# VHH binders against q9p7j3, part 261

Target 1, 174 residues: q9p7j3
Amino acid sequence: MILPLFPETQVHVFVYENVSNCAAIHEQLISQNPIYDYAFLDAATILYKKQVYSAIIRALEDRRDEQMKTKTIHSEVILSLSPKTEISSAFRQFSMTKKSKNIVVVKIDSKLTEEEEFERLDKLVEGNRVEFSDEELQKLIDFKVLKKNYKLDPSTLENPLASILSSIALRGYS
Key: E = the ipSAE of ESMFold2; O = the ipSAE of OpenDDE; V2 = 0.75 times the mean of E and O plus 0.25 times the DockQ between their complexes.

## First folded at step 20 (VHH)

Design jb6 (framework vhh_6qgx_2; at its last look DockQ between E and O 0.93; V2 from the best seeds 0.82)
Fold by OpenDDE, look of step 20:
Structure jb6 (fold): chain B 174 residues (1-174), chain A 122 residues (1-122)
Amino acid sequence: as target 1 above (174 residues)
Amino acid sequence: QVQLVESGGGLVQAGGSLRLSCAASGFTFSEYTMAWFRRAPGKEREFVAAITYSDDSTFYTDSVKGRFTISRDHAKNTVSLQMNSLRPEDTAVYYCAAASYDMGTPVEYDYWGQGTRVTVSA
C-alpha cells in the first residue's frame, strides 16, 4: 500500500496467528539476518489498523525530518508505537518475543508487490495469515497489555483509539 | 562517554580455552543486550553470541554452540565469553557490542569495543 503523505514509500502489513516459530525468528533477529528485515510486533498489543499506520507515519516523519531515535525505519516503527521515549521499554511493550503466538509484520520501503512480499515472508513465518483488519486484530488483542502500554483509564476506554493515536503522535512532547 | 573494553585474548593451542571479558561504562547496562562478534582474517565480521537485557536469554552462532558460553554480570557491568574446545577457525579479533533492543527487527548494535585478538594454533 501507499500512504498519501509518503507516496514514494511502499508499505505492507501482515497478520499471522498461531505462529509456532517466534523463538526461531527471534534468534535470526539477534544475529542480524538481513532476510528478516521487517518489524515484528506482538499482535497482543495491537488493537487497530490505525494504530499501526500511525506508528508507521510517525516513523516516516521522523526519518524525513532526520529525527529518528533508532537506526532503522523498522526499529523506529516499533519505537513509534510506544508513548515512552526509552527504546528498550518500547520494544518490551510492542515487539514480538519468543513467547508470542500472534504477530503483526510490517515492511517499509518494499520493492515488491504485496503478494510477492507475502510469499517471501511466508517462508520465514510458520503460522496462519489472517486479514489485516480491526476485526481480526480485536480477536488477538490482550486488553490488559493494551491498557498498560497506553495507560488507558475508564475515561478513555470508550474511545481508546483517540488515546492511542495521541500517545503515538505526541511521544516526546510535554 | 560510552566505553566497551575487551580483554582476555591471546594465543592458545587447539582444544584450549580462553575467557574474554568486556567492561561496559557510560550507559545503562541493564537496558542493553550484550553481544560478541568476531572478524577472522580475510572475512567479514560475524555474530558469535548474545545475551539479552529482557530475560538474559542467550544466543549463539551454530559453529560455537556447545563450546562457547556468554554471560553477564550486572553488578560489574561486564559481559564474558567463555570459549572452550577452541579451533583454528576461531582465530579472529573478537568485539564486544551493545544494543538497546534485541527483538522485533534485526538488531543494530549501538556501541562497539576495539576488540581483542584470539589466535588458535593447530
Scores: ipSAE 0.898, ipTM 0.941, lowest interface PAE 0.4, mean pLDDT 96
Fold by ESMFold2, look of step 20:
Structure jb6 (fold): chain B 174 residues (1-174), chain A 122 residues (1-122)
Amino acid sequence: as target 1 above (174 residues)
Amino acid sequence: QVQLVESGGGLVQAGGSLRLSCAASGFTFSEYTMAWFRRAPGKEREFVAAITYSDDSTFYTDSVKGRFTISRDHAKNTVSLQMNSLRPEDTAVYYCAAASYDMGTPVEYDYWGQGTRVTVSA
């Protein structure tokens, strides 16, 4: 996919459930294996497609404006999911861990079609691909985690989208 | 401002042990993932071991599993690499490195030491 405001940037997002090798993937990330150059998110932290797209847009805006806080666009996406500016907290809260069961995987600046990127990613992830949709994400979310990550109160928990998107868009300004 | 200083390298016979140490300053030690890399003559720098800030998990390259142990001391702001059962192929310059995250995407190590030489003789 091409985002209208970033016409030179191709983005793909994949969702996997029942992933059995998150520990092996984590090991490859620690050792800097470049074929794993994606953002791997814990699906327990993601409720909406717009949550992911808003983080991608924020990361791309910060790259355009030379305001990135991290070294790569994929690490910047992970930071951009957070309402706060601290890098270590964002990664602790949103990243896939070795214990994750379901993941959302983001590729930015892809030179491949979605199917070609999927074929590469599927060699790395041992799990079942599902559609990137609010319906599938809703099955994978942990609402306790979501509430903690965005400090949602009980009155907003049925439809927290606006609060979450505001947190992503306004990080560092309030 | 940030400084990583390795020590403990030297000459050792095959089968012997060494303990490398890395003194860290200029950042909040508990918020960083610490790692060791090495560069053998004629080779690229390669990952050896890491200890993560998020949950203290340890990771090792296959060739050192069971022989090397990474650990850290928060009171001294020090990360260590205990190297047992050393082999000639472990001969390299060993570098301490630090990163502000440890998961989610390939880790970028922002800070590097100058390295300490380890030579393992047959």
Scores: ipSAE 0.669, ipTM 0.835, lowest interface PAE 1.0, mean pLDDT 90
ESMFold2 (binder alone), look of step 20: mean pLDDT 86; pTM 0.867

Design jb7 (framework vhh_6qgx_2; at its last look DockQ between E and O 0.85; V2 from the best seeds 0.80)
Fold by OpenDDE, look of step 20:
Structure jb7 (fold): chain B 174 residues (1-174), chain A 122 residues (1-122)
Amino acid sequence: as target 1 above (174 residues)
Amino acid sequence: QVQLVESGGGLVQAGGSLRLSCAASGFTFSEYTMAWFRRAPGKEREFVAAITWSDDSTFYTDSVKGRFTISRDHAKNTVSLQMNSLRPEDTAVYYCAAASYDMGTPVEYDYWGQGTRVTVSA
């Protein structure tokens, strides 16, 4: 996938359900295994494709402007999902944990086709790949977590996307 | 000013034990995952062990499992590495490191100590 504002940056997003080895993946991340160079998100925190895209775009913009708060583009994507500026908070809110069952995996700066990237990732993730769509994400979301992460109230529940995107876009602006 | 200061290194015979300690200051210790790395002569730096800030989960590289134990003292802002049954291949400079995140993507550690040398003789 190519984003219009970043035509030179190839992005891939995958969704897995019923993942059995999140703990093993987590261990590889802590040990800095480079073959796991992705952003692993907890699907329970993701409701829209545009939410993911918005975070990716924010991260890419920060990189472009040399304003990244984290060390890597993938860590910046995770941070960019959060309305909070604290890195630890953002990761606690949105990143995959050893307890995750469903995940969204993001690859930035891919040199491979989507199919090739999937083949590589499929060796790392033990779960079922599903379509990256709002329909599938809606099946995996935890609305309690979503409401907490973005401080959604009854007035914003009818159109949570607008609130989510605003939170992502305006993080750090006050 | 951020500081990580390692101590406890030295010379030990194979089968012996050492306890490394790292004193942290200049950042919110409780919000950082602490880790130990090592660099053996002629080799690249490698991950040894980590303890997470989120739930004190511990992780180890395969070669040290069952022999090394990482722990942290929140009151003293220290992280320790108990090394038992040491082998010559454990000879290296050991580094303490801190990371603001420990999940989601390969971890990049923000702060590093100067290192402490561990030498295990045959």
Scores: ipSAE 0.882, ipTM 0.937, lowest interface PAE 0.4, mean pLDDT 95
Fold by ESMFold2, look of step 20:
Structure jb7 (fold): chain B 174 residues (1-174), chain A 122 residues (1-122)
Amino acid sequence: as target 1 above (174 residues)
Amino acid sequence: QVQLVESGGGLVQAGGSLRLSCAASGFTFSEYTMAWFRRAPGKEREFVAAITWSDDSTFYTDSVKGRFTISRDHAKNTVSLQMNSLRPEDTAVYYCAAASYDMGTPVEYDYWGQGTRVTVSA
């Protein structure tokens, strides 16, 4: 809810499985409906809670340091998941698509409790909420996608967390 | 240097038609979502229509559905808005916009044209 390095910033993360209305959400994003101001991620690209937290921390650090490349903190989270700096590639690799079945939804700077934010989000997403946990994320991941997104070979696939977190932390430096 | 240039605006009577065009240059057109927005006198800019890079899906604000059609020509790098059954309420400056993605967050349109004025007489 509160990250130690950003104690004034309330963050909520939700996971939905079996989402049936990603196309309808897509329409609202295209028209810039502000009610949909979240980061909508494809759960097939997320294996660890720390992957999401690291992207959030990187986005918040870039905002603090006036180094954001995108216009909102939510779009910056999506960019921050990528080891590369190109905005369009990050969105294509990590965002929910109209064909997504499972999603991870991030809200930053929330003025609401987790349950209040869930009540609002649940009106927008037609799916089943599951726990934001490594256990649930591991059921939803596509390892072929993960390997491609983070360049994991057999040796790094044995301990992918460190490689993934390094990629997020070092974006723009290597 | 990215450039979006609108054309085709003008004065028409209610019930008439206009076709707007937007010529795009300076980026890989097939990798961008293209949209039309408009700003009516005394109002904020509002979304009109979009066509997505990912699969050419089209989207329209409710007030123009069935009357306006967005399309694009990948060979000529143009996007068009065919506007039929025009109403005085459609009077606005129309802007072409481009975004490098079409999902994940409310879409950030990074490139904008100068606008073309459409005036619909009662």
Scores: ipSAE 0.686, ipTM 0.850, lowest interface PAE 0.9, mean pLDDT 89
ESMFold2 (binder alone), look of step 20: mean pLDDT 84; pTM 0.850

Design jb8 (framework vhh_6qgx_2; at its last look DockQ between E and O 0.82; V2 from the best seeds 0.79)
Fold by OpenDDE, look of step 20:
Structure jb8 (fold): chain B 174 residues (1-174), chain A 122 residues (1-122)
Amino acid sequence: as target 1 above (174 residues)
Amino acid sequence: QVQLVESGGGLVQAGGSLRLSCAASGFTFSDYTMAWFRRAPGKEREFVAAITYSDDSTFYTDSVKGRFTISRDHAKNTVSLQMNSLRPEDTAVYYCAAASYDMGTPVEYDYWGQGTRVTVSA
């Protein structure tokens, strides 16, 4: 996938359910295995495709403007999902953990087709790939976690997307 | 000013033990995953062990599992590496490192110590 504002950057997003090896993946991430050069998100925290895209765009904009707060584009994507500026907090909120069962995987700056990237990623993730769609994400979301992460209240529950996107876009602004 | 200061290195015979310590300052220790790396002569730096900020879970490279134990003291802002049953191949400069995240993507460590030398003789 190509984003209109970043035509030179190829992005792929995958969704896996019933993942059995998140703990093993986590271990590889801590040990800095470059084969795992992705952003692994907990699907329980993702409700919309546009939420993911907005975070990606925010990260890419930060990179473009040399304003990244983290060292890699993938870590910046994870940070960009959060309304908080604290990196550790953002990762606690949105990152895959060893206890995750469903995940969203993001690849930035891919040199491969979507299918090729999937084949590569499929060797790393032991789970079932599902469509990256609002419908599928809605099945995996934990609304309690979502509400907490974005401090959603009754007035914003009618249109959570707007609140989420605003939080992502305006992180660090007051 | 961020500082990571390693100590505890030295010369030890094969089968012996050492305890490395790293004193951290200048950042919020509880928000960082702490890790040990090592660089052996003529080799690249490699991951040894880590203890997460999220739940104090520990991780080890395969070659040290069962022999090394990483721990942290939040009250003292220190991380330690107990090294038992040391082998000549464990000879290296050992570095303490800190990362602001420990999940989601391959971890980049933000802060590094100066290193402490461990030499294991046959």
Scores: ipSAE 0.895, ipTM 0.941, lowest interface PAE 0.4, mean pLDDT 96
Fold by ESMFold2, look of step 20:
Structure jb8 (fold): chain B 174 residues (1-174), chain A 122 residues (1-122)
Amino acid sequence: as target 1 above (174 residues)
Amino acid sequence: QVQLVESGGGLVQAGGSLRLSCAASGFTFSDYTMAWFRRAPGKEREFVAAITYSDDSTFYTDSVKGRFTISRDHAKNTVSLQMNSLRPEDTAVYYCAAASYDMGTPVEYDYWGQGTRVTVSA
């Protein structure tokens, strides 16, 4: 996928359920294995496709404007999901952990088609790929986590999209 | 003013042991994942071992598993690498590194020491 405002930037997003090897992936992240250069998110924190795309857009805007806080575009996506500016908090709240069961994986600046990137990623992740869709994401979300991460009150929990997107778009402007 | 200061390097015969130490200051030690990397002459810097802030899980590159042990002392803000059964291939400058997160993307280590040289003679 190409975002209209970033015509030279190819983005792929994959969703996996029932992942059995998050601990092994974590080990590869610790050792800085470049084959694992993705953003690995815990699907329990992601309710909407637009949540992910808004974070990607924010990260790309910050890269374009030389305002990135982190060293890579993938780490910047993780930061961009957070309503707060502290890097460590964003990673604790949104990243895949060794205990995660379902994940969302983002690749930015891909030189591969979606099918080629999937073939590469599928060798790394032991789980079942599902569609990147609001319907599938809603099966994987943990609403307690979502509420905490975005400080949602009961009145917004039926359709929290606008509140979440505002948090992503306006981080650092309050 | 973050500082990572390695010590304990030196010259040792193959089969011998060394213990590297890294003293950390200028950050909350328990919030950081600590790691050792090494750079052999003519090679790229490579990962050796890490101990995570989240649960003190340890990780090792395959070539050192069973021979090296990483540990940390929260009271002294020190991470150590016990290196046993040393081989000439372990000859390198060893670097202490620290990262504020240990998940989500290949870890970017925020802070690095200047390194301590380990030479293993045949």
Scores: ipSAE 0.674, ipTM 0.835, lowest interface PAE 1.0, mean pLDDT 90
ESMFold2 (binder alone), look of step 20: mean pLDDT 85; pTM 0.864

Design jb9 (framework vhh_6qgx_2; at its last look DockQ between E and O 0.89; V2 from the best seeds 0.81)
Fold by OpenDDE, look of step 20:
Structure jb9 (fold): chain B 174 residues (1-174), chain A 122 residues (1-122)
Amino acid sequence: as target 1 above (174 residues)
Amino acid sequence: QVQLVESGGGLVQAGGSLRLSCAASGFTFSDYTMAWFRRAPGKEREFVAAITWSDDSTFYADSVKGRFTISRDHAKNTVSLQMNSLRPEDTAVYYCAAASYDMGTPVEYDYWGQGTRVTVSA
């Protein structure tokens, strides 16, 4: 996938359910295995495709403007999902953990087609790939976690997307 | 000023033991995952062990599993590496490192020590 504002950057997003090896993946991330050069998100924290896209765009904008707060584009994507500026908080909020069962995987700057990237990723993730859609994400979301992460209240529950996108876009602004 | 200061390196015979220590200062120690890396002569730096800030989970390279143990002391802002059953191939400069995150993507460590040399003789 190509984003209109970043035509030179190819992005792929995948969703896996019933993942059995998140702990093993986590171990590879800590050990800095470059084969795992993705952003692994907990699907329980993702409700909309646009939420993911907005985070990606925010990260890409930060990179473009040389204002990244983290060292890699993928870590910046994870940070960009959060309304908080603290890196540790963002990762606790949105990152895959060893306890995750469903995940969203983001690849930035891919040199491969979506299918090729999937084949590569499929060797790393032991789970079932599902469509990256609002419908599928809605099945995996934990609304309690979502509400906590974005401090959603009754007035914003009618249109959570707007609140989420605003939080992402305006992180660090007051 | 951020500092990571390693100690405990030295010369040891194969089968022997060493305990490395890393003293951290200048940052919130409890918010960082601590790790040990090593660089052997003529080789690239490699991951050895890590202990997470989130729940003190430990991780080890396959080459050191069962022989090395990483631990941390929050009160003293130190991380240690107990190395048992040392082998000549464990000879390297060992580095302490700290990361602000330990999940979601391959970890980039923000801070590094100067290293301490470990030499294991046959």
Scores: ipSAE 0.877, ipTM 0.935, lowest interface PAE 0.4, mean pLDDT 95
Fold by ESMFold2, look of step 20:
Structure jb9 (fold): chain B 174 residues (1-174), chain A 122 residues (1-122)
Amino acid sequence: as target 1 above (174 residues)
Amino acid sequence: QVQLVESGGGLVQAGGSLRLSCAASGFTFSDYTMAWFRRAPGKEREFVAAITWSDDSTFYADSVKGRFTISRDHAKNTVSLQMNSLRPEDTAVYYCAAASYDMGTPVEYDYWGQGTRVTVSA
């Protein structure tokens, strides 16, 4: 997929449930294996497609404007999900961990079609692909984690999306 | 400013042992994953071992498993690499590295030391 404001940038987002090898992926990330150049998110932290696309757009805007705080566009997506400016906090709150069960995987600047990128990613992730949709994301979210990550007030409305997107767009740069 | 200073390198015969140390300053040590990388003559830098910020879990390159042990002392802000049963192919400059996060993407190590030379003679 190509976002209208970034016509030269192909983006793919994949969702996997019941992932059994997050610890093995962790090893590959620690050793800097470039084959794993994706953003690996914990699905327990993602409720909406718009949440992910807003973080991608924010990261791409910061790259365009030479305002990135992290070294890669994928790491910038992870930072952009956070209402906070602290890089390590964003990664600890939103990244896949070795104990994660369900993940959202983002590829930016892909040279492959969605199905070609899936074929490559599917060799790396031991789990079941599901549709990237609000319906599927709602099955995987942990609302306690979501409330904590975005500091959602007890008085929040039935639709937390606006508060989440405001946190991405307005509070922090980088 | 952040500083990582390696020590303990030197010349050793094959089969011998060395212990490398890395003194860290200028950051909250307990918040960082610490790693050792090495660069052999004519080769690219390669991963050796890491110890995670979250629970001190350890990771090793296949070539060093069973021979090297990474550990750290949070009170003294040091990370160590005990290298046993050394082989000539372990000859390299060894670098200490630190990352404030260790998941999500291929890790970008924020800080690097200057390196300490290890030479293993046959």
Scores: ipSAE 0.700, ipTM 0.856, lowest interface PAE 0.9, mean pLDDT 89
ESMFold2 (binder alone), look of step 20: mean pLDDT 83; pTM 0.837

Design jc1 (framework vhh_5c3l_4; at its last look DockQ between E and O 0.88; V2 from the best seeds 0.84)
Fold by OpenDDE, look of step 20:
Structure jc1 (fold): chain B 174 residues (1-174), chain A 120 residues (1-120)
Amino acid sequence: as target 1 above (174 residues)
Amino acid sequence: QVQLQESGGGLVQPGGSLRLSCAASGFTFDDHAMSWVRQAPGKGLEVVSDIAWSGGRPWYADSVKGRFTISRDNAKNTLYLQMNSLKPEDTAVYYCARHNKYGIHDQDLRGPGTQVTVSS
């Protein structure tokens, strides 16, 4: 897909459930295997498509402004999901772990079609691809984790999307 | 292999200063954002500060804001932590830690640490 504010940047987002090899993927990421240059997110931390898109946009803005804190655009996406600028917290809260079962995978700057990119990624991820939709994400979310990550309280739970998007957009602005 | 080695710790009086250094080797230093973490006796690991891969955009824990300054020299593969106005509660082993460039949590990658003791 193409984001309106970044028409020259192609973005693909995939959702996998029941992934059996997250530990193996994690090891490849630790080893910095370039084939695994994606943003691997724990689906338990993602509630909305717009949450992911907002993080992507935030990361792209950082890149545009030469303000990336992390080296890769994909790590910056993960960082951008966090309301804080602390790196460890962001990675701990939003990144796929060895114990993850459901993941959201983001690819930035792809030169491939969505289907072609899927074919590549499908060789890396042993799981079931599901639709990238709010409906599917809502099945995978851990609300306890979500509430913790964004410090959601009863007053913000009425519209968690607004709170999440605000947190992402205003990260670093205090 | 990836190596991180902290130095510069020691014993100082309250209000004193120390400058920690972390020598990195075995990886491309400027591919990674870096952080300082510390562990006080009987407490868990606490992230003190982090810095962008190219320098800048530092983050500080509230407990050290205004007193500590993180910096790096990518040409020397070295991370620094200038600690001013030290307090007894700053007493801990300080570790240099590398952040994974693909965004996964990798806090286990750190040096052996350097002891900082603040006492009168």
Scores: ipSAE 0.891, ipTM 0.937, lowest interface PAE 0.5, mean pLDDT 95
Fold by ESMFold2, look of step 20:
Structure jc1 (fold): chain B 174 residues (1-174), chain A 120 residues (1-120)
Amino acid sequence: as target 1 above (174 residues)
Amino acid sequence: QVQLQESGGGLVQPGGSLRLSCAASGFTFDDHAMSWVRQAPGKGLEVVSDIAWSGGRPWYADSVKGRFTISRDNAKNTLYLQMNSLKPEDTAVYYCARHNKYGIHDQDLRGPGTQVTVSS
């Protein structure tokens, strides 16, 4: 898809459940294999589509403004999910691990249609693709993890979207 | 050989200063954001500071803000930590750490560390 504020930038987001090869994917990311240049997120940390889109928009704004902290746009998306600019905690909190079971995968600057990108990604990920939707994300979230990552108040856990989005939007200003 | 090597540690009095260096070799240094991590005796690892691949946008833990300054020289493949107004609680092994280019869950390379001891 194309975000209105970035009309020249094609973005695809995929969700996989029951992924059996996260350890193998992790090894490819350690070796910095460019075929794996995606943002691989642990779905246990993602509750909303808007959470992912807000991080993508923030990463694209940082690229536009020449203030990316990390080298790739995909690693910058991972950083941008965090309420803080501290890199280690962002990667530990949001990145796929060897033990992850469900993942959200982001591709930015794609030259391919969604289905063409899916065909490539599906050769890399051994799991079941589900719709990128709030309904599917809610089945995969760990609310205890979400609460800790965004320091959510018990009263906001019923509808935490605004708190999460403001954390992403205000990152680095306090 | 992919390597990070810290230097500049030692014994210093409270209120003193030290400058740590970390030499990187065997990889493209400016592909990576970098951090300093420390481990005090009997404690876990604490991230002290990090810095963008470009040398901008430093971050500091609250315990060191205003006293420590992270910097890097990409032409020399070197990361630095200037440590001023040192306190006994800054006593630790200090590690230079590289962040993975694609943002994997862990820091993907860490040096062997350099000891900093702050005592009278």
Scores: ipSAE 0.777, ipTM 0.902, lowest interface PAE 0.8, mean pLDDT 91
ESMFold2 (binder alone), look of step 20: mean pLDDT 87; pTM 0.881

